# Ledger of designs, part 1: VHH binders against S-protein homolog 13 (SPH13)

Scores and structures below are computed, not measured.

Target 1, 133 residues: S-protein homolog 13 (SPH13), of Arabidopsis thaliana (Mouse-ear cress) (q5xv33)
Amino acid sequence: GRLELKNEISGVASVRKAKLAVRCWSNEDDLGWNMLKPKQSRIWKFTTMNMWPFQKTEFRCQFRSGFGTTNEDVVTVFSVKDGFRKQCGVGGDECFWVAKRDGFYLRRIVKDGGGDSRKKYVDVLKSKWVWKW
Unless a header shows other numbers, all headers, positions and changes below count from the first letter of the chain; antibody chains are not in Kabat numbers.
F, E and O stand for the ipSAE by ESMFold2-Fast, ESMFold2 and OpenDDE, each averaged over both directions (binder to target, target to binder). V2 = 0.75 x the mean of E and O + 0.25 x the DockQ between their complexes.
[cut] stands for letters that were removed.
The coordinates of atoms that the task and the answers printed are left out; those that the model quotes come from them. Centres of patches stay.

## First folded at step 4 (VHH)

Design c02 (from b03 with S103W T104S; framework vhh_nb_b201)
Fold by ESMFold2-Fast, scan of step 4:
Order: C-alpha cells, then sequence, then structure tokens
Structure c02 (fold): chain B 133 residues (1-133), chain A 122 residues (1-122)
C-alpha cells in the first residue's frame, strides 16, 4: 500500500500557520512526527495485511499546526477494514490525502480524457479541522 | 504590498483624549493579533495594548482604565482610544501585527507601522 499526505494549507496569516506536523501510526508501526511545509508531501509505503491471525492494516494520523493540535481528532487515512479502501485509488492500494485551511481532504484522480499529464484532482472533504491550544 | 498605517497622533494637553487608528493592508488581518506599542525618547519600545484575533484584550498596567483597544475586521483597522492622557504617555506609538508561533512558543511581530507621535503637555 501507499499513503501520501500533502500540505496545501494557504490563506493563513503567515508561513508559521501554514506548516503542518503529522504523526501516523498502525498497530505495528509508529511513523513518527513529520513536518510538512506548504506544498510538501510525505509518502509512506507498506505491506497490507487482511487475514487472521495477522492484524488488519490500519493507519491513523494526528496533526499539529500553527493553530494548535488535533490530538482529539484522529483521522483514519488507510484501512483494509470496513470497505475504507474503496474510496482510494489503484484498486484501494493508494490513498492520497490533502490538508487545507479548513480541513483534511481525500484526493481523487479524475482523468481529463487524456494521459497522466492531463490528470485533474477532485478533493473530497472528510474531516474539518478543530484546533485546540 | 504589506502596510500598517497609523494616524490620529498629535499634541494634546494633560487630561485630554486622542484616538489612534491603524489601517492594515496586504495580509490576512483577521488571523493576527493586533497591538499598540510605544517608545519614548531614550527608552526601549514598551507594550501598551493588544487585541487577539478572537477579540480578547490585554493592557499594560500603566494604561488600564484609560486606554481602550478595539478592532474592525470589516475595515482591517485597529484603534486605540486614549483618555486622561498624562505627560508620561508622550511617545511614538506603533501598530504591530503579532502572531503566536506554536512551534517555538514565541511571539512574532511580523509587521510594524511607521509610528505616530503623541505629545502630552502639562
Amino acid sequence: as target 1 above (133 residues)
Amino acid sequence: QVQLQESGGGLVQAGGSLRLSCAASGFTFDDYAMGWYRQAPGKEREFVATISSGGDTYYADSVKGRFTISRDNAKNTVYLQMNSLKPEDTAVYYCAAVEYDFWSGDYYFDYWGQGTQVTVSS
């Protein structure tokens, strides 16, 4: 599987508020805190498990920004559980997420009738930010 | 591009009043705390008053009860109403756009105005 998270926060007071730190984890892996400047992406690649006795692969993230933290608003960004993958690309193997000023979006690739250089994206709001001090 | 323009300063007698205005342009005004700071000759710049993006106000002890800070987000303007002025209020008054940086835990003064002179005669 593939998880991409891009920071597209804009329309904020300063570059400080546009920075985003993200920590993602699963039952087996803690990917640590990663700082994303505006327009930067972080990509994680991993093997998916979806069979007993192995734990099913699920990644969740928490966020910090210049507005505060989202420790209480943990977001599922990849899961083989409950059909979550059906909303992701490449048969559910690739989830592409985008952070914007107001919330966290799943990016869906829509072809503009041509090749990859003509790809358009549709961003679907999945979680609104609620920043805490 | 970015500008903070103060106005309303001048010469006034002790006990008088002045209203300072600071008009902001070129940045996201609503997201900044706005503050007034002053500097008298031979002294360091000192805090006078701030108003947060959420509307909370804070004052230096020397001006509490006499000065009132307010903002009009629709006009991108912050105001300082100064009443019961004293000779010791004589200074250049500066408007600043202030941001708390969560990453460092520090306050940053991203933008400063040119200053407006306030002179209070006894």
Scores: ipSAE 0.070, ipTM 0.425, lowest interface PAE 4.6, mean pLDDT 83

Design c03 (from b03 with F102W; framework vhh_nb_b201)
Fold by ESMFold2-Fast, scan of step 4:
Structure c03 (fold): chain B 133 residues (1-133), chain A 122 residues (1-122)
Amino acid sequence: as target 1 above (133 residues)
Amino acid sequence: QVQLQESGGGLVQAGGSLRLSCAASGFTFDDYAMGWYRQAPGKEREFVATISSGGDTYYADSVKGRFTISRDNAKNTVYLQMNSLKPEDTAVYYCAAVEYDWSTGDYYFDYWGQGTQVTVSS
């Protein structure tokens, strides 16, 4: 599997406000805090498990931004559980998340209705930022 | 482009009150904590009060209980209500747009006003 987190925070007063720290973990691994400047992304690759008796693969993340916000909720960013992967690309093996000024979005690649060779993405808001100072 | 314009300073007798205003333009006001700082003759500039975008306030011990900071995000304005003024409050008062960097614990003062004189006599 593949998890990408990209910082696309913009429309803020300074570069410091646009920075993002993200910590992601699974039952097996803690990926630690990762600092993302505007336009940077972090990519993690991993083996997915979805068979008894092994634990099902699931990653959750906690976020902090440079404009004093944090996500109060731990956000599930990858899971083999309950059809979560249906919203992700490449048969559910690649989940792409984007941080923006107002919250966290799942980026979905959608075929343009006009033709097979033209693709664009749709960003779906999944979690709003909570203002904490 | 960026402007912080203070007003409301003046001469007042000890025990009196003044209300300072700071009108902001040219930047995203709601993205900043706003603060008041003062500089007395022959002294360094010192912290007076700050207010977060959400309205949380912090005061220097010397003004706590006497001064009240507030903001109106719709008007891009921050205020300082100064009550029970003392001669020791005599200073030039500056408005600042302040950013907290949680990764370093540092404060950054991105914009400063020109200052407004407050003189307290007894």
Scores: ipSAE 0.013, ipTM 0.365, lowest interface PAE 7.3, mean pLDDT 80

Design c04 (from b03 with F102Y; framework vhh_nb_b201)
Fold by ESMFold2-Fast, scan of step 4:
Structure c04 (fold): chain B 133 residues (1-133), chain A 122 residues (1-122)
Amino acid sequence: as target 1 above (133 residues)
Amino acid sequence: QVQLQESGGGLVQAGGSLRLSCAASGFTFDDYAMGWYRQAPGKEREFVATISSGGDTYYADSVKGRFTISRDNAKNTVYLQMNSLKPEDTAVYYCAAVEYDYSTGDYYFDYWGQGTQVTVSS
């Protein structure tokens, strides 16, 4: 399995707003707080577990930006449970998430039926940045 | 030069309404959360309402249901609609351009207006 988180926040005057802070964890590992500069990605590669008696693979994250946090403070970003991976597009082994100025997006993998590029993405808004004082 | 210019304050009777405006210039308005703060005589400045660049709002418990914050990014203006005013709402109201740095947990008030007086008579 593969999880990518990318900071695509751009076009901002303030250096503070350009940063994205992320903390992700699974049942086995806490990946801690990581700061992503504009255009940076954080990528985790892992073995997917979906069989008894092992815990099913699931990653959850918190996101913080100068534009706020996600509506749900804790966001599931990868899971083998309940068909979650189908949201991530074809193949179901990769989930790609993107932070933009207006919110937090899932970058879904879509097959290009007739083009020279056989890999295509579509960005789906999953959460606007919520401002909390 | 950076300016935040408040307007719309005045004298009103309890139960009345006022609409405050804050016109912004000289900075990238769309990049900021905008907030309203108030200061009554002899008290510290307190939070009233905030609105993100995307329109998400948060209110102090004391004004929730009575006040509405909104913004017009095309006009670089933030508004505070104040309904059902009470004598305890009497204060100078300040507009602010605000950033919160979630990586450090700090908030920054980059710009402040000069304030507009609101007086609510019983």
Scores: ipSAE 0.013, ipTM 0.339, lowest interface PAE 7.3, mean pLDDT 82

Design c05 (from b03 with S103D; framework vhh_nb_b201)
Fold by ESMFold2-Fast, scan of step 4:
Structure c05 (fold): chain B 133 residues (1-133), chain A 122 residues (1-122)
Amino acid sequence: as target 1 above (133 residues)
Amino acid sequence: QVQLQESGGGLVQAGGSLRLSCAASGFTFDDYAMGWYRQAPGKEREFVATISSGGDTYYADSVKGRFTISRDNAKNTVYLQMNSLKPEDTAVYYCAAVEYDFDTGDYYFDYWGQGTQVTVSS
């Protein structure tokens, strides 16, 4: 499987506002805090497990931006449980998430097109940024 | 040129109301949380209310239920509706453009207005 988190926060007043910090963990690994500058992505590749007695593959993340956090403090970004990954695109084994100034989006592949330049995607808003003062 | 310009202050009787406005220019207003702060004679500036770029609000306990902060991003303006005013609300009210740095946990007051006087007579 493949998980991508990209910072697309742009058109902002300051470097502080443009920063995105992400901490992700799986059932096996804590991937630690990663600071993403504008246009940077963090990509994880992994083997999916969906068989007893092994734990089902799931990744969860926390996000901090200059605009705040996600409404749910912890967000599931990849899971083999409950059909979650079907929302991520036609392949179902890749989830691509994008931070923008107005919120946190799932970048869903809706048509593969047989090559990268012909892929069609839609960005689906999953959480607005919430300020915790 | 960056400017925050407050207006709407004045003299009012206890129990009265005032609406303050803060007009912003010269910076990306939508990027900032906007706050109202006040300073009474001989005291430090204190927090009154804040509103995030997304509209989330937070109030000091002393004004909760009496004051309402709002913003109009199309007009680059933040407002403070002040009801049930008390003599202890007498202060110069300042508008600020505020940014939180989650790396350090610090608040940065990038821009301040010049202030507007509010006087509440008993």
Scores: ipSAE 0.285, ipTM 0.614, lowest interface PAE 3.3, mean pLDDT 85

Design c07 (from b03 with S103L; framework vhh_nb_b201)
Fold by ESMFold2-Fast, scan of step 4:
Structure c07 (fold): chain B 133 residues (1-133), chain A 122 residues (1-122)
Amino acid sequence: as target 1 above (133 residues)
Amino acid sequence: QVQLQESGGGLVQAGGSLRLSCAASGFTFDDYAMGWYRQAPGKEREFVATISSGGDTYYADSVKGRFTISRDNAKNTVYLQMNSLKPEDTAVYYCAAVEYDFLTGDYYFDYWGQGTQVTVSS
C-alpha cells in the first residue's frame, strides 16, 4: 500500500499559516512528526496485512498547522477495515490526502469514460480546520 | 499600503465612555486576531483585549467587565467599547494585527497602528 500526504495550503496571509505538521502511525510503526512546506509531499509505502481478525493494516494521523488542529484530532488515513479502502484509488491500495486552507481532502482519481488517457481527479473534503486564534 | 488607522480617542471624565475604532487595509484581515494594547507614561505596552479570527475574546483583568472588543469583518474594522473609565486607563491605545502560530505557540505582531491618546480626568 501507499499513503501520500501533500500540503497544498495557499491563499493565507503569511507563510507561517501555510506550514503543515503531520504525525502518522500504525500499531507497529510511529513515523514521527514531519513538517511539510507548501507543495511538499510525504509518501509512505508499506505491506498491506489483512489477516482477520488479527493484523489489519491501519494508519492514523494527527495534523497541525498554523491554523490549529482538525475537527477530529486523530484521522484514519488508510485502513483495510470496514470498506475504508473503497474511497481510495488504484484498487484501494493508494490513499492520497491533500491539505488546503479550509481542511483536509481525500484526492480521488476518476477515469473519464470517453477514452481520454488523462487522469481526472476530485478532492473530497473530509475534515475541517479548528482555528486556534 | 498596509495600514491600521485608529480613531475615537480623547479626553473624558472618570465614569465616562469612549469607543475606539481601528480600520484595517492592505492585508487579509480575516486571517488575523486583532488586539488593543496600551502604553501609559513611563510604562511598557500592556495587553488590553484581543479578538480571534473566530470571534473568541480575551481581556486583561484590569478591564474585564468594563471594556468590550468586537470586530466587523465586512468593514475590516475592530472596536473597543470602553465604559466606566478610570484615571488609570489613561494611555496611548494601539491597535495590532496579531498572527498566532499554533505550531510554535508564538504570537507575531505583524502590524501596529500609530496610537490614539485616551485621557481620563479625575
Scores: ipSAE 0.219, ipTM 0.566, lowest interface PAE 3.2, mean pLDDT 84

Design c08 (from b03 with S103Y; framework vhh_nb_b201)
Fold by ESMFold2-Fast, scan of step 4:
Structure c08 (fold): chain B 133 residues (1-133), chain A 122 residues (1-122)
Amino acid sequence: as target 1 above (133 residues)
Amino acid sequence: QVQLQESGGGLVQAGGSLRLSCAASGFTFDDYAMGWYRQAPGKEREFVATISSGGDTYYADSVKGRFTISRDNAKNTVYLQMNSLKPEDTAVYYCAAVEYDFYTGDYYFDYWGQGTQVTVSS
């Protein structure tokens, strides 16, 4: 499978305001804090076990931007459980998340591309940024 | 270029009210938290109130219930309504454009106004 987190915060006053701090972990790994500058992505590629009892791949993250945090501090960004991948779009093997100045979005794949075709996406707002003092 | 211009300070007797304004120009006002800070003679600058880009407000314990911070993004202006003023509120009041850097855990005061004097007589 494939998990991408991208910083698309733009049109902001300073480079500090535009940066995104992310910490992600699975049940096996803590990936630590990573700072993403505008237009940068962090990408994980991994083998998913889609067979009982090995359907256990799950990634959760915390996000911090110059505009605040997500409403729920911890966000599930990838899981093989409970049909989670269906919300990520066609194919269900790639989840793409995007931070923008107004909030945190799931970039859902509505056409998977093929040969000369391009992938088509729809950005779905999942959380507005919440300021926490 | 970049400017924060405070106004509305002056002399007032204890129990009175003042409204401070801070007009901003030359930067993306909507992106910043805006804060008020004050400095009394011989003392360090202290926090008074802040308002986030999203409108969340935070106050120093000494001013809670008496002061109200607000902003008008259409006018690039932040306000501080000061009620029930006390002699201990006497200070130069500064407007600041503030960012919290989650990566370092630091507050950055990118821009400061020149200050406006508030004097509260007993």
Scores: ipSAE 0.059, ipTM 0.428, lowest interface PAE 5.3, mean pLDDT 84

Design c09 (from b03 with A33W; framework vhh_nb_b201)
Fold by ESMFold2-Fast, scan of step 4:
Structure c09 (fold): chain B 133 residues (1-133), chain A 122 residues (1-122)
Amino acid sequence: as target 1 above (133 residues)
Amino acid sequence: QVQLQESGGGLVQAGGSLRLSCAASGFTFDDYWMGWYRQAPGKEREFVATISSGGDTYYADSVKGRFTISRDNAKNTVYLQMNSLKPEDTAVYYCAAVEYDFSTGDYYFDYWGQGTQVTVSS
């Protein structure tokens, strides 16, 4: 499976303000706090979903602004549950997330997401930042 | 040549039972985890049950209490006893031989069977 989190924050006064700290965890792992600069992605590859009894079942993330304010929302960014996987895009085994100026979005691939091609997508707001940049 | 050959699938009414068998050849069967996986029409392949080289068993929540996995190392065969079958159990059932390392969490699906169809009518 594949989880991608990309910082696409723009239109802010400085790169310091456009940085985003993210912590993601599952029942088995805590990935710790990671800083994402503008245009930077973090990608996690892991066990093929629902194929093995000891696989990670769900990843959740929490966010902090570049100046240290923590968002109150904890967002589920990946789950082996069919209802969640279908929201992520083609095949249901990869989820793409994008941080924008106003909040955190799920990037759904709505057309022909072949391995080497990027197609049209729809970004769905899932959590609004409690801070302004 | 490595082979995994499933048998025992068929058509059964809801509430019925089936016993699947998977006969293995061409590899060191005793060293492998053996598992059953299923794929329903239009769905992705999913885990059903597995049995370790040491005999420990693990089940998907959807089948726990209804299905029983077992192995016979002398016959190089793994079995899946399916009781209280539901229409939702309709799928092609696949046998797999898996290497798993508890220390690292690494696993590899080294070998797959061709599958056997199970159809449960209501």
Scores: ipSAE 0.022, ipTM 0.412, lowest interface PAE 4.8, mean pLDDT 80

Design c10 (from b03 with A33Y; framework vhh_nb_b201)
Fold by ESMFold2-Fast, scan of step 4:
Structure c10 (fold): chain B 133 residues (1-133), chain A 122 residues (1-122)
Amino acid sequence: as target 1 above (133 residues)
Amino acid sequence: QVQLQESGGGLVQAGGSLRLSCAASGFTFDDYYMGWYRQAPGKEREFVATISSGGDTYYADSVKGRFTISRDNAKNTVYLQMNSLKPEDTAVYYCAAVEYDFSTGDYYFDYWGQGTQVTVSS
């Protein structure tokens, strides 16, 4: 499995406002707080487990930005559950999340149906920032 | 290009009211706390009030219940309604754009206005 978190906060007054702090964890690992500067990504690669109903690979994160936190303080960013997998790429094995000025987005691959088979990305807003400071 | 322009100061008698305005241009207004600060003759500059982009307000103890800070994000303007004015409120009032750095806990005063004089006669 693959989890990418990218800071794309832009159109802001200063580099301080554009900072993103992320803490992610699974049932087994706490990955700690990580500071992402504008345009930086953090990528985690891991082995997925699906020993239903008792063991499932799932990552949850907390986010802090110059705009506050996500509406949900804790966001599920990766899961082997079928309902979650449908939202991510490569059969649900790769989730790509992007922080922007107005909120936190899931980045999805969309193939155009035209003669040009180039793939494009669509960012789906999943959580708005809640002003906290 | 960046400007904070204060207006609405003047001479008023004790017990009177004034409304200060600060018009902002040249920066992303919604990214900032907006604050009012004042400096009396021979004194250091002091905090009066601040307002977050979302409307949360904070006041100095000396002005609580008398002053109200507000903002209009569509007009890039912050206001200070001053009621029950006292001679001790006499000062030059400055508008500031303030940013909070959550990673350090520090406040940064990125922009200041030129100031507007408020004189309260006894």
Scores: ipSAE 0.292, ipTM 0.603, lowest interface PAE 2.9, mean pLDDT 86

Design c11 (from b03 with A33D; framework vhh_nb_b201)
Fold by ESMFold2-Fast, scan of step 4:
Structure c11 (fold): chain B 133 residues (1-133), chain A 122 residues (1-122)
Amino acid sequence: as target 1 above (133 residues)
Amino acid sequence: QVQLQESGGGLVQAGGSLRLSCAASGFTFDDYDMGWYRQAPGKEREFVATISSGGDTYYADSVKGRFTISRDNAKNTVYLQMNSLKPEDTAVYYCAAVEYDFSTGDYYFDYWGQGTQVTVSS
């Protein structure tokens, strides 16, 4: 599997305000705090487990932004449980997330039906930011 | 172009009141913490009061109970109401737009006003 998180926060006064800190973890791995500057992506690659009696792969993240000090909300960003993978690309094994000024979006790539060679995508809002000072 | 413009300073007798205003332009005012700082001759600039973008206020111990900071986001203005003024409040008062860096816990003073003189006589 593949998890990508891109910082697309824009419309803010400075690069410091547009920075995003993210910590992601699973039951076995803590990926630590990672700083994303505007337009930066972080990519994690991992082995998926979805076979009884082994535990199922699931990653959760928490965020901090220059709009506030913390977001206490924990967001599931990858899971083999409960059909979560149906909303991700490449057969459900690649989840692409985008942080914007108002919240956290799942990016879905859609097929271009012809015309030109541009790939189309849609961003689906999954979590709004609730920032604390 | 970014500007912070202070006004409302002047000469007042001890026990009097003044209201300082800081008009902001050229940046996303609503997203910034705003603060008041002061500098007396021969001394370093010191903290007076701040107001977060969410409206939380913090005061230096020397001004608690006497000064009130507030903001009007519709007017891009921050205010400092100063009551019960003392001669030791005499200083140039500066408005600042402040960012918190969550990765380091540090504050960055991105923009400063030119300052407004407050003189408190005996």
Scores: ipSAE 0.000, ipTM 0.155, lowest interface PAE 14.9, mean pLDDT 77

Design c12 (from b03 with S53D; framework vhh_nb_b201)
Fold by ESMFold2-Fast, scan of step 4:
Structure c12 (fold): chain B 133 residues (1-133), chain A 122 residues (1-122)
Amino acid sequence: as target 1 above (133 residues)
Amino acid sequence: QVQLQESGGGLVQAGGSLRLSCAASGFTFDDYAMGWYRQAPGKEREFVATISDGGDTYYADSVKGRFTISRDNAKNTVYLQMNSLKPEDTAVYYCAAVEYDFSTGDYYFDYWGQGTQVTVSS
């Protein structure tokens, strides 16, 4: 499987405000806080486990931006449980998440319905930034 | 030239109201969270209220239900409406432009105003 987190925060003059901090963990590992500058991605590739006795693969993250945190403090960003991956797009053993100025989005890969055979993306808002002092 | 200029402070009796204004210039106001902070004589500066660029607000427990923070991005101005004032609200009130430090989880104050005095008589 593949998890990508990308910082696409734009339209801000402050370099500090445009940064995204992300802390992710799986069943096996806490990956700590990671800093993403505008246009940077963090990508994890991993073996997807969905069979006893192995733990089911799941990644959860906390996000902090210059605009606040996500609505739910902890966000599931990849999981083999309960059909989670279906929301990530057609053929989805990949989940692609994007931070923008107005919130945190899931970038779904969809087939182009307009007569072009090129891959098309749809960004779905999953959480607005919540400001908390 | 960066400037934050507070106004609207003064003397008021307990139970009264005041509205503070903070006019900003010299930076991209729309890209900052704005906050109000206060400092009583001999005390440390403390948080009062903050507002994100999107209008989300957060208040100190001591002022919830009494104070309202708002902003006008077209005028580069942030406001603090203070109702039901108490003697313990007496302080110099400061406006700040605020950013979040992602690595430490701390808030940093890029710009501060000069302060405006609020005095509440019993």
Scores: ipSAE 0.013, ipTM 0.385, lowest interface PAE 6.9, mean pLDDT 82

Design c13 (from b03 with S53W; framework vhh_nb_b201)
Fold by ESMFold2-Fast, scan of step 4:
Order: C-alpha cells, then sequence, then structure tokens
Structure c13 (fold): chain B 133 residues (1-133), chain A 122 residues (1-122)
C-alpha cells in the first residue's frame, strides 16, 4: 500500500500559513510530527493486512496549517476496512491527500474520457480548515 | 502602511441595531482570520466574534443569535451586524487581524483598529 500527503498550500504571503504539520500513526507505529513546506510530500509504503484474524491496516493523522485544523481532529487517511479505499480510486491500494489553502483534499487519478491519454486528477474536498478557539 | 479602520458605532436605544464595518489596507487580508473584540470602561478586552478566511464563524455566548459577523474579501472589509442591543453591549468595539502560527500553536493579533464607541441606552 501507499499513502502520500502533499502540501499544496499556495497563494499566501505569510510563510506561517504556507506550512503544514502532520502527525500520522498506525496500530503499531507512531510516525511523529512532520513539517511539510509548500510542494513537499511525505510518502509511506507498507504491506496491507486485510485477512482475519490479523489486524487490518489503517493510518490516522492530525493536521495543522496556518488556516487551522481539520473538522475532525483525527482523520483516517488509509484503511482496508469498510470499503474506505474505494474513495482512493480504482485499485484502492494508494491514497493521495493534498492540503490546499481552503482545505484538505483526497486526490484521485482519473482517465480523460475525451481521448486524451494523459492522466488527470480530481481533488475532492474532505475537510475545510477550522479554527478551534 | 497597515490600517484597520472601524466605523458604524454610535448611540442607540435598547432593542435597536447597529452595523459596524472594518476596512483593512496594507496587508494580505485574505490570509487572516478577522475578529471583533470589545472593551467596557474598567474591564479587560473581551472576545465578541471571529471569522476565518473561509467564512467559518465563532461567537461569544453572550452575543450568539443577536450578532452576525461577515466578511467581503473583495473589499477587504469585515462587518458586525448587531441586533437586539442591550445596555450591557455598551463598549468600544475593536477590529483585529488574527493569525495562527502552527509551529507554536499560538494566535497572533497582528493588527488592531482604533476602536469605535457603541453606547446602548436603557
Amino acid sequence: as target 1 above (133 residues)
Amino acid sequence: QVQLQESGGGLVQAGGSLRLSCAASGFTFDDYAMGWYRQAPGKEREFVATISWGGDTYYADSVKGRFTISRDNAKNTVYLQMNSLKPEDTAVYYCAAVEYDFSTGDYYFDYWGQGTQVTVSS
């Protein structure tokens, strides 16, 4: 499996608002806080487990940006449970998440039906940034 | 030159309404959350309402349902619509530009306006 988190926050004058802090963990690992500058990605590659009685592979994260946090403090970013990875597109072994100025997106690769052989992306807004006063 | 210029304050009878405006210049308005704060004589400055860049709003319990904060990013302006005013709402109202620093988890009040007086008579 593959999990990518990318910082695409742009169109900001403030250096503070351009940065993204992420902390991710699985059932076995706490990956700690990682700071992403604009255009940087963190990528984790892992073996997926989806066979009883073994624990199912799942990653959860917290996000902080200059625009706030996600609506839910903890976000599931990869899971083999309950059809979660159907959101990640056909094949479901790779989830690609993108932080933008207005929120946190799931990026899906889609084929252009117009005969263009180039891969295109559709970004689906999953959470706006919210401030917790 | 950075400026926040409040307007719209005045004297009003209890139960009346006022609309405050805060015109911003000299900084990237769209990068900031904007807030309204108030200070009555002899008291500390008190939170009233905030609005994020994306339009998410937060209100003090004392003003929920009566006050509405809004922003117009094209005009670099924040508004506070105040309805059902009470004598207890009498204060100088201040506009602030607020930024969150994710590295420290702190809120920075980068810019403050000069304030506008609101007086609510019984």
Scores: ipSAE 0.066, ipTM 0.410, lowest interface PAE 5.1, mean pLDDT 82

Design c14 (from b03 with S53Y; framework vhh_nb_b201)
Fold by ESMFold2-Fast, scan of step 4:
Structure c14 (fold): chain B 133 residues (1-133), chain A 122 residues (1-122)
Amino acid sequence: as target 1 above (133 residues)
Amino acid sequence: QVQLQESGGGLVQAGGSLRLSCAASGFTFDDYAMGWYRQAPGKEREFVATISYGGDTYYADSVKGRFTISRDNAKNTVYLQMNSLKPEDTAVYYCAAVEYDFSTGDYYFDYWGQGTQVTVSS
């Protein structure tokens, strides 16, 4: 499996405002806090496990930006559960998340309407930034 | 030129209302959380209310339910609607442009207004 988190926060006067901090973990691994500067991505590659009812691969994250945190403090960013798989690419094996000025987005594959072999992506807002003063 | 210009202060009777305005110029207003702080004579500046770019608000317990903070991003202005005023609300009210640096855990008060006096008589 593949999880990508990208910082696309732009159009800000302060470098402090454009930074993104992210911490991700699974039941087995804590990936720690990672600082992403504008345009930087963090990519984790891992072996997926889907042994019902046990041993399902799932990653959750916390995000901190100059515009706040996600509405739900902890966000599921990767899961082998069927309901989540349909939201990501390559049969659910690749999830791509993007932080922008107004919130946190999932980048989804969209079928091209033509006979073209090219794929388009659409960014779906999943959480607006909120302040926890 | 960076400026935060407060207005709307004055003398009011207990139980009355005032609306403070803070007009911002010379910086990227939308990049900042905006806050109101107050200082009574001989006291430290204390927090009153803050509002994020997206409109998330937070209030001091002493003003919750009586004061409402709002912002108009198109006009680069932040407001404080003050209802049910009490003598203990008497202070100079300051507008601030606030940024949080989560990498250090620090708040930066990048810009401050000059303040506007609010006096509440019993």
Scores: ipSAE 0.175, ipTM 0.548, lowest interface PAE 4.6, mean pLDDT 84

Design c17 (from b03 with T28D; framework vhh_nb_b201)
Fold by ESMFold2-Fast, scan of step 4:
Structure c17 (fold): chain B 133 residues (1-133), chain A 122 residues (1-122)
Amino acid sequence: as target 1 above (133 residues)
Amino acid sequence: QVQLQESGGGLVQAGGSLRLSCAASGFDFDDYAMGWYRQAPGKEREFVATISSGGDTYYADSVKGRFTISRDNAKNTVYLQMNSLKPEDTAVYYCAAVEYDFSTGDYYFDYWGQGTQVTVSS
């Protein structure tokens, strides 16, 4: 499986507001805190398990930006459970998330015709930023 | 170019009310948390209340239940409604544009107003 997280926060006067801090983990791995500057991506690759009686693979993240955190505090960003697969590309094996100034989005990539190198995408807002002092 | 202009201060008797306003210009008001801070004679400047760009509010324990902070993003203005005023609330009240850096846990006060005097008599 593949998880990509990209910081696309833009249109802000302060470089502090444009930074994104993210911590992701699974039951087996804690990926630690990562700082993403504007336009930076972080990509994690991993093996998925989704068969009885084996444990299913799931990653969760916490996000901090100059606009706050996500409302849920912890967001599921990759899972082979509960239809999550249908939201992500390559049969559910690749999830692409994007942080913007108004919130956190799941990016769906649509191929433009057959054989074109340019891809179209649709960003779906999943969580707005909220302040939690 | 950047300006925060406070108004609404004055003299009031204990138990009275005042509404402070802070009009902002010259920066992206919608991108900032806005706060009210006060400084009494001979004391350090202290936190009173803040409001995020999205409207989430936070108050110092000493003013909870008595003060209400609000904002009007269309007018680039932040307000502080002060009820049940006490002599201990006497101070110069300052408006500030604030950023919180979540990576360090630090607050940055990018812009400050000139202040407005509030005097509460007993």
Scores: ipSAE 0.025, ipTM 0.416, lowest interface PAE 6.9, mean pLDDT 82

